# Ledger of designs, part 16: VHH binders against Elongator complex protein 6 (ELP6)

Target 1, 266 residues: Elongator complex protein 6 (ELP6), of Homo sapiens (Human) (q0pne2)
Amino acid sequence: MFVELNNLLNTTPDRAEQGKLTLLCDAKTDGSFLVHHFLSFYLKANCKVCFVALIQSFSHYSIVGQKLGVSLTMARERGQLVFLEGLKSAVDVVFQAQKEPHPLQFLREANAGNLKPLFEFVREALKPVDSGEARWTYPVLLVDDLSVLLSLGMGAVAVLDFIHYCRATVCWELKGNMVVLVHDSGDAEDEENDILLNGLSHQSHLILRAEGLATGFCRDVHGQLRILWRRPSQPAVHRDQSFTYQYKIQDKSVSFFAKGMSPAVL
Below, E stands for the ipSAE of ESMFold2; O stands for the ipSAE of OpenDDE; V2 stands for 0.75 times the mean of E and O plus 0.25 times the DockQ between their complexes.

## First folded at step 5 (VHH)

Design r3 (framework vhh_7sr4_2)
Fold by ESMFold2-Fast, scan of step 5:
Structure r3 (fold): chain B 266 residues (1-266), chain A 120 residues (1-120)
Amino acid sequence: as target 1 above (266 residues)
Amino acid sequence: EVKLVESGGGLVQPGGSLRLSCAASGRTFSRYAMGWYRQTPGKQRDLVADITRGGSTKYGDSVKGRFTISRDNTKNTVYLQMNSLKPEDTAVYYCAADTEGFYIEGYDYWGQGTQVTVSS
């Protein structure tokens, strides 16, 4: 986890809020460092994590996790981490017919758009194990990334319904957290992307948006991070607090700077 | 970065109509979410209406059915059509731009405001 980001978010693994949906968004830059942050954060918080990885491999996250001080292999072996590897699993779903629904069943059915098997996988992965001693603090669902579902032909409404059901179960019923990544296509005519981002924004308690810099001429700044805390049902002037920082990503850390300043200025 | 200039305010009788316009500088207007807020002296700003870059709209409860927000990306302008105006609508109306395009944050960019007075 990045301590610098924790400082900006005023949180630690020992005192994280529960019941929250966090939206991660990136525009013309790679926001994956935010996913790595939350994955390592919740593993260090002793949470039960269901990770739906729709494009990257387990190996990808495992390598970064090691640099951030967590072992995904050990977390999976202990039953702390349930990992769904989307692209590798898709080969089996496409080529191997089965009677039981697979979480990625929608990939086989032309007009299905039915994410219920994926939702049921999440619910099963995160349900409390009530055999005796409580092992994990609370459940967490991470999804990297929802834009892949749009690319695979799912409508934004179907994706939002999936997120609503997950939120009702993980956040409201189980008092856990959700973190989802969505790419901003950068295309004002991309209606599905707009519907998805607008819908998720309305439901989110925290929005972290990573953006490429408008000028792009500073070598020591990788992008701009906007942080927005929300109360989704209130007018923006009463519910929202927002902050903007420039950032530089390094192997084990992230540096944040006041808007308009950079390391190169000194 | 972005400058917003409101126009169309003025004095109008109860039951009358006004159309406010907000002209935005720059070529990225089509990517902004735009909104109208209003403020009376001594009070916080309240949401009147907003419109996302994709055209989805939201209205404050007090103006639903009477006001309509729209945008013209060719003219870099957002509009607020105000019908059936009431004395309670008297306020300074502010245009706001959210450069992220999906919600109004109020902190990105604000215009200087235009006065609307509804009085007989």
Scores: ipSAE 0.000, ipTM 0.279, lowest interface PAE 12.9, mean pLDDT 79

Design r4 (framework vhh_gocatamig_d2)
Fold by ESMFold2-Fast, scan of step 5:
Structure r4 (fold): chain B 266 residues (1-266), chain A 122 residues (1-122)
Amino acid sequence: as target 1 above (266 residues)
Amino acid sequence: EVQLVESGGGLVQPGGSLTLSCAASGFTFSRYALAWYRQAPGKKRELVAGISRGGSTVYMDSVKGRFTISRDNAKNSVYLQMNSLRAEDTAVYYCAADSEGFYLTPEEYDYWGQGTLVTVSS
């Protein structure tokens, strides 16, 4: 995990709120560092994690995780991490019909609006178990990324319905957390992307938006992060808090500074 | 009445050491998580170190290996041992406590101290 980001969010693994949906968004940049942050954060918080990785492989996340002080291999082996590789699983669904049921069955049956098998996979992965061997603090669902579902022909309404079911189960029933990544297409005429982002924003307690700079990456600044807290239960004056920071990503860390500032050159 | 009282701040040269103390009263100390925050002029408060009810600790990367947070439930106190101090460590240091754990925003803590100034000057 990135302690610098924890400092901005004023949180630690020992003091994480539960019942929360965090929306990660990126625009004209790669917001993957935010996914790596939350994955390592919740593993360090001793949470049971269901990770739905729709485009990247286990190896991709494992390499970064090691740099952030977590072993995804060990987490998976001890039953702390349940990892779904979407791209690999799609191949299995197409060629191994007898491996039913499968979370990605909707691909086989050409049911563009049916994400029920994926939801059922999540529910099964995170359901409470009384085995006596492992006890986890709370469940967490991470999805990287929901934009893939739009690309596969799912409507934004179907994706929002899926998130509603997941939130009802993970956040409300099980008192856990959800983190989802969505790409902001930057296309004003991409109606499905806008519907999805607006719907998720309304449901989210925390929104982290990574934005590319107008001039692109440079040695001192890689992008800007907008942080918006939504606190529906708090007084209106404190219900929505928004902050913007410029950031620089490094191999094992990320540096943040006030908008309009840059760190000294090394 | 609930109080958190910081002490131990002062002027120190780069490379020096200071120990900050925070004495708590008016609540069941052992049931609370404690944190040290700092705020430099013109900047927002940032988490320096935290210690849970069970004694688990967290640190910001720039102070790891240099700072150590500890608690003494018998004395209702939390401490921040600061070694190898740098000019960038100059700030007002605040003690904070909360029964539910650590929040996403500084404003949500149950209790805050008044702060103690640490100045690292060359």
Scores: ipSAE 0.000, ipTM 0.129, lowest interface PAE 16.8, mean pLDDT 78

Design r5 (framework vhh_lunsekimig_d3)
Fold by ESMFold2-Fast, scan of step 5:
Structure r5 (fold): chain B 266 residues (1-266), chain A 122 residues (1-122)
Amino acid sequence: as target 1 above (266 residues)
Amino acid sequence: EVQLVESGGGVVQPGGSLRLSCAASGSIFSRYALYWYRQAAGIERELIASITRGGSTNYVDSVKGRFTISRDNSENTMYLQMNSLRAEDTGLYYCAADSSGFYLEPDEYDYWGQGTLVTVSS
């Protein structure tokens, strides 16, 4: 996990809030470091993690996790991590004649109704176990990334309904957390992307948006991170809190500094 | 038990407007995601509009900008406002309800209405 990001979010693995949906968003840059952060964070917090990886392989996350101080292989072996690998499963779903409902059945046909098996997989993976089994702090659902569903032709409303049911189960019923990544297409005419982002933003407690730089003036900066805390489903006493930082990603760390300031040169 | 009843169908000139209603009896309406399907002669029933329990809407491209779906949970009624109607909009319009909130295949929905006919002249 990135300690520097934990400092900005005022959190640690032993004191994390529960019942929350965190929206990760990127625009004109790669926001995957945020996914790696939360994956390693929740594994270090002894959470039961269901990871729905729709683009990248287990080995991709395993290599990065090792650099961040977690073993995904051991977490998987202990039953702490349930990993759904989209690319590997896609071949079976697309090319097999008939099988039991698969979580990724929607890949066979771009049909919103096929998301029900994925929801059922998540619910089964994160349901409470007997007290005699491994003891985990709370459940977490991670999805990397929801934009794949839009690319397959699913409507934003169908994706939002899927997330709503996941949230009702994971956040409200089980008192766990959800983290989802969505790419901002940057296309003003992309109505489905806009509907998805607006719907998720309304439901989220925390939004982390990684943006490519608008100007090329910062030589040693990878992008900007906008942090927004919201109060979903509640009339706000105060306005949402928002902060913007420039960041530089390194092999095992990330540096943040206030917008308009150069990195420390000392 | 829940029963869905459509109303508001009729004959209209091209460019005209109609408002369809779908009323539910029985269980609590606010628990359902709601759908409008259309069936023309010789063509399979197609989903044209949907509205979730939270009020999010979705439309097929051919009606986007012309049709508006809405719901009134206090009256257990869903509406489809149809504007700028064309001959190709002619067909039987069915409402459907599903408690799961997912867009299922038509045969998996909890409830269906019996349909109301919309005819757009010439």
Scores: ipSAE 0.000, ipTM 0.111, lowest interface PAE 18.7, mean pLDDT 76

Design r6 (framework vhh_lunsekimig_d3)
Fold by ESMFold2-Fast, scan of step 5:
Structure r6 (fold): chain B 266 residues (1-266), chain A 120 residues (1-120)
Amino acid sequence: as target 1 above (266 residues)
Amino acid sequence: EVQLVESGGGVVQPGGSLRLSCAASGFTFSSYALYWYRQAAGIERELIASIYSGGSTNYVDSVKGRFTISRDNSENTMYLQMNSLRAEDTGLYYCARHTVYFRGDEYDYWGQGTLVTVSS
């Protein structure tokens, strides 16, 4: 996990808030470092994690996790991490007529609206055990990334419906957390992308947006991170606080600095 | 400056119809998606219909086939045609233009609401 990001968010694995939906967004840059941050953070917090990885492999996350001080292999083996590999499972789901429901059956359906089996997989992965030695602090659902569902033909409303059911179970019933990544296409006419981002923003308590920099020669700055805190039950002027930092990503750390303090910014 | 004003609510018997209007001002109407929400007493406000700048529409399953959302960009007005009304459709109906939080727009804009009562 990135300690520097934890400092900006005023959190630690030992005292993280529960019941929250965090929206991760990126525009003209790769925001995957935020996913790696939260995955390692919740594993270190001793949480039960269900990770829906729609594009990248287990190996991809495992390599980065090692650099951030977590073993995804051991977390999976001890039952702390349940990992769903979307893309690698697609061949089996799409080309085989299976009788048993599969979490990814939406890939072979003509109607883009059926995400119920994926929701049921999440619910089963995160439900409490009756008794036993394995005891986790709270459940967490991570999804990397929801934009894949739009690319497969799912409507934004169907994706928002899926997230609503997940929130009701993971955040409200089980007192856990959710983290989802969505790519901002930057296309003013991409209505589905805007619907999804707006809908998730209104449901989120925290929004982290990684932005690519404007054109220029910047060797020490990789992008800009905007942090937005929301409390949906209060007026926008009082509930929303935003901060913007420039960042540089390194193997095991990320550096943040205020706008205009870096020699690399104009 | 941005204003949304609903009208067209009223009392109607089950199976009846109502047409709601949302008159907008203070922004470039044709450039924004617009939304209809409803709220019954004691429950959270729910999104029931959306219409986008390009004309695409979305509905929740409970109103699909019964309600039709439309817009007139020349009059800066959005409509909701409600047919085959049921008792569970009773509530306050709001039109809305959402913030774009991920791009730094800080405010949601809501109308005052218009009451729809379906009773016998």
Scores: ipSAE 0.014, ipTM 0.265, lowest interface PAE 7.3, mean pLDDT 79

Design r7 (framework vhh_vobarilizumab_d1; at its last look DockQ between E and O 0.01; V2 from the best seeds 0.00; counts 0 for: pae O 8.3 > 2, placed apart)
Fold by ESMFold2, look of step 6:
Structure r7 (fold): chain B 266 residues (1-266), chain A 120 residues (1-120)
Amino acid sequence: as target 1 above (266 residues)
Amino acid sequence: EVQLVESGGGLVQPGGSLRLSCAASGFTFSSYAMAWYRQAPGKGRELVAGIYSGGSTSYADSVKGRFTISRDNAKNTLYLQMNSLRPEDTAVYYCARETVYLRGETYDYWGQGTLVTVSS
């Protein structure tokens, strides 16, 4: 996890809030370093983690996790981490002769609007154990990333329904947390992307938006991070607090250069 | 492509009531937060009230308790019920649609406005 980011968010694994949805968004850059941050953060917080990884391999996350001080292999072996590897599972679904239920079975369907099996996978992965033993602090769902679902033909409404059911189960019922990544395509003709971004932001308590620089990467600055503290179910009549920082990604850390609180948008 | 058309303005005595409407087209109305702004002569625009897609509302302090914002998603229409009107409420009232919030913009489309005059 990145200690400087924890400082900006005023949080630690020992004192993390519960019942919250955190939205990670990127535009003109790759915001996946934020996913790695929260994965290591919640594993170090002794949380039960269900990670829906739709684009990268387990090995990819494991290599980065080691640099951030976690062993994903050990977490999976001890039952702390339930990992859905989207690429590997997609091969199994596409080439499988039998049509048995699968979390990603929407890949087989001509009318692929049904994310209920994926939701049921998440619910099963994060079920409380039936005992008095408190093994994990609380459940957490991570998704990397929701934009892949749009690319595979799901509509924004279906993805928002999936997130709604996950929030009701993971955040409200189980008092856990969710972290999801979505890409801002920047395409003015992409109403599905706009609907998804707005729907997710309206449900979120914290939004982290990574933006690329107009000149691209340079040695000292790799991008800009906007941090938005949100009060869900309140329209923008009341200004939410936001802060903007520039950042530099390094091998085991990310450095931030304060820009302070931004004024309200026009 | 996005269109917002206000109506219902007029002349009202102090203490009176008026209901503004905003007809929306060219977008999925139910998915966006909407707001009313007003602009008095010689002054800048100020936010009056907002309503989220889920129905929760907020109000400027100057109108709280007197004005009620509402929406009818089946008719793609935003409303502002204005009660106990005061001369200070005299302004052109504008309907506005929320932009994609994550991009740091608050509202991206506005109507032409409807005039409300409160005088004896």
Scores: ipSAE 0.016, ipTM 0.379, lowest interface PAE 6.9, mean pLDDT 81
Fold by ESMFold2-Fast, scan of step 5:
Structure r7 (fold): chain B 266 residues (1-266), chain A 120 residues (1-120)
Amino acid sequence: as target 1 above (266 residues)
Amino acid sequence: EVQLVESGGGLVQPGGSLRLSCAASGFTFSSYAMAWYRQAPGKGRELVAGIYSGGSTSYADSVKGRFTISRDNAKNTLYLQMNSLRPEDTAVYYCARETVYLRGETYDYWGQGTLVTVSS
């Protein structure tokens, strides 16, 4: 986890808020460092984590996790981490006869797929604390990234329905947290991307947006991070408080440089 | 092309009521948050009320308890019920559709506007 980011968010693994949906967004840059941050954060918080990785492999996250002081292999072995590897699962779904519902079976459907099997996987992975050997603080769902579902032909409404069901179960019923990553396509004509981003924003308590620099090349600054705290389920009619920082990513740390407090203006 | 057409404005006495309508076309109305803005003569635009696709609403302090925003997704229509109108409510009222909130703009696709005048 990045202590510097925790300082900006005024949080630690020992005092994290529950019942929250955090939206991670990136534009013209790779926001994956935010995913690595929250994954390591919640493992250190002793949470039960369901990680839906739609593009990258387990080994990718495991290598970064080691640099951030967490062993994903051990977390998986002790039942703390349930990892769904999308790329591997997609091969299985496409090329195997359907014997049982798979979390990613929607990949076999040409139209807007049914995400119910993926939701059922999440629900089963994060079911209430067992009376067994392990006891976890609270459940967390991480998804990296929802834009893959749009690229595969899913409608934004179907993806938002899936997130709504997950939020009702993970955040409301189980008092856990959700973190989802979405790419901002930057395409003004991409209505599905806009609907997905706005719909997730409506449901989010915290939004972290990583933006690439206009120039693209800089030794000292890799991008800008905008932090938005909001009340979900209400349109913003009052000034939202937002903070913008320039950042530089290192192997085991991230540096932030204050750009200023930027209130939303009507 | 996105189009928003406001109607229902007019002259009304203090304490009176008006209902504004906004007919939307050119986009998937049910999937977007909608809002009402107003602009008084010589003043900047003020966000009055907003409504999410799911029906959740929010209001500016100046109109809370007097105005009610609602939507009819089957008719692609946004409404603003204005009660207990005051002279300070005099303004041109505009219908707006949300933009990508995260890019720094809140609402776009301004309608033509409808004038509300509250005077004796």
Scores: ipSAE 0.387, ipTM 0.729, lowest interface PAE 2.7, mean pLDDT 83
Fold by OpenDDE, look of step 6:
Structure r7 (fold): chain B 266 residues (1-266), chain A 120 residues (1-120)
Amino acid sequence: as target 1 above (266 residues)
Amino acid sequence: EVQLVESGGGLVQPGGSLRLSCAASGFTFSSYAMAWYRQAPGKGRELVAGIYSGGSTSYADSVKGRFTISRDNAKNTLYLQMNSLRPEDTAVYYCARETVYLRGETYDYWGQGTLVTVSS
């Protein structure tokens, strides 16, 4: 996890809020560093993590996790991490006849399928174990990247329904957290992407939007991050709070600073 | 309300040292990058040193090796240790918080400044 991001979010693994949906959004940039942050964050918080990885491999996350002080292999072995590797699974599902239900079985369907099997996978993965002692603090669902589902032919409404069921189970029933990444294509004609983004934005308690710089790549600044806290239960004037930062990604850390006040420009 | 209050300025001889402090209130100090600026007589305000929320630092070339910026998040205080002071370091020094973007508007917060005079 990135210490500076924790500071910006005013949170630590020991005191993180529960029952919340966090939306990660990236536009014209790679926002995967946010996913790495939360994966390592919740593992360090001793949470049970179900990670639905649709865009990156386990190996990729494992390498970055190690840099951030977390062993995904160990987490998986001890039952803390359930990892669905979508890329690997997709090949098997599409090219091999499977008799058993698969979380990504919609890939076999001629028509746009449903995400019920994926939901069932999540529910089962995060189901409390009647062992008498709570082994984990609370459950967490991570998804990277919901946009992939759209690319695979799923409708935005179906994806939103999936998220709704997950929220009901993970956030409301189990008092856990969800973190989902969605790519903003920036294409005004991409109606499905807009529907998904708007729907998720409305449901989210925290939104982190990473954006590329208009000027492109810069040595000292890699992008802009907007943090938006949403509190729908509060008066309109206090409902939303947002802060914008520039960021620089380093090998093991991410630095955040205000526009024009980057120490790197000194 | 965001408040920044600088202290520690004064008159020092060339080669001397001074430590500036900036007391911050009204916001989550640990969440923000902070910086020291200075404005010499007849010159524009210039950035001297910056520190990220995580503690990483950077300095203007003119002060590298002589000045050290640091922060104590528990005390909500920003520091500038100035060593080997030179007459050209004479300026009003300002504490600054990073820009805040709220509902499409940006806000910069500054202290009132503290005068540092380096003279024989």
Scores: ipSAE 0.014, ipTM 0.276, lowest interface PAE 8.3, mean pLDDT 87
ESMFold2 (binder alone), look of step 6: mean pLDDT 83; pTM 0.829

Design r8 (framework vhh_7pa5_2)
Fold by ESMFold2-Fast, scan of step 5:
Structure r8 (fold): chain B 266 residues (1-266), chain A 123 residues (1-123)
Amino acid sequence: as target 1 above (266 residues)
Amino acid sequence: QVQLVESGGGMVQPGGSLRLSCAASGFTFSSYAMSWVRRAPGKGPEWVSTISGSGGSTSYADSVKGRFTISRDNAKNTLYLQMNSLKPEDTALYYCAKDYTVEFRGDTYFDYWGQGTQVTVSS
């Protein structure tokens, strides 16, 4: 986990809030470091983690986890981590990593999203084993990333329904947390991406947006992180607080440079 | 790209009525919750009302509940605020606000444009 990010969020593994949905978003940059942060954070917090990985393999996350001081292999073996590799076999993932992905042609009927089996998997992975003895502190669902579902032809409404069911179960019923990553396509004509981002924003308690710099990466600054705390179901003016930081990603750490802050107005 | 143009403000006597309109463009209007926010002289912004993207749910500040009605016409990309039983305390510049997204801008919690529309309630 990145201690620097924990400092910005005023949290540690032993005092994290529960019942929360965190939206991770990236635009013109790779926001995966935020996913790696929360994965390692919740494993260190002794949480039961269900990780839905829709593109990358277990090996990818395992290597990064080692750099951040967690063993995903051991977490999986002891039953703390339930890992779902989404829609690609290891062979297909390795092969496709060597070639640029091309758009897939799907008929509307083939694109009809039925995310109930995925929801059922999450529910089973995170359900309490038995009443009276809790081995783990609380459950966490991590999804990397929801944009893959749009790429497969699932509508934003179907994805939002899936997130709503997960939130009702994980955050409300089980008093756990959810963290989801979505890519901002940057395309003003991408209506489904817009609907998904706006719907998730309305449901989120915390939004972390990683933005690429106009000049791209440099030695001192790799991007900008915007942090917004909000109350879902309330207008943004009610107790919302925002911060903006420039960041530099390093092999095992992230450095943040204060940019600005917008305190709550009501 | 996002543009919000408010209209319908004016001067009215206490107890009177006004209807504000907001013409929206540059985004998929029906996908966003929309709000009315006002700023009285010498005060910070005060949230007034919000309506969901579909128009199926609405919420109001206690100070205006029962007197103001928010509505929208998604076919016309237009947001409305019907203001009844106006009080001198309702005097303010009224802004149409698109609910914030993951795109955050400086010190504003709302993605809104223009000068707003002035409402003055005086005898």
Scores: ipSAE 0.000, ipTM 0.110, lowest interface PAE 18.1, mean pLDDT 74

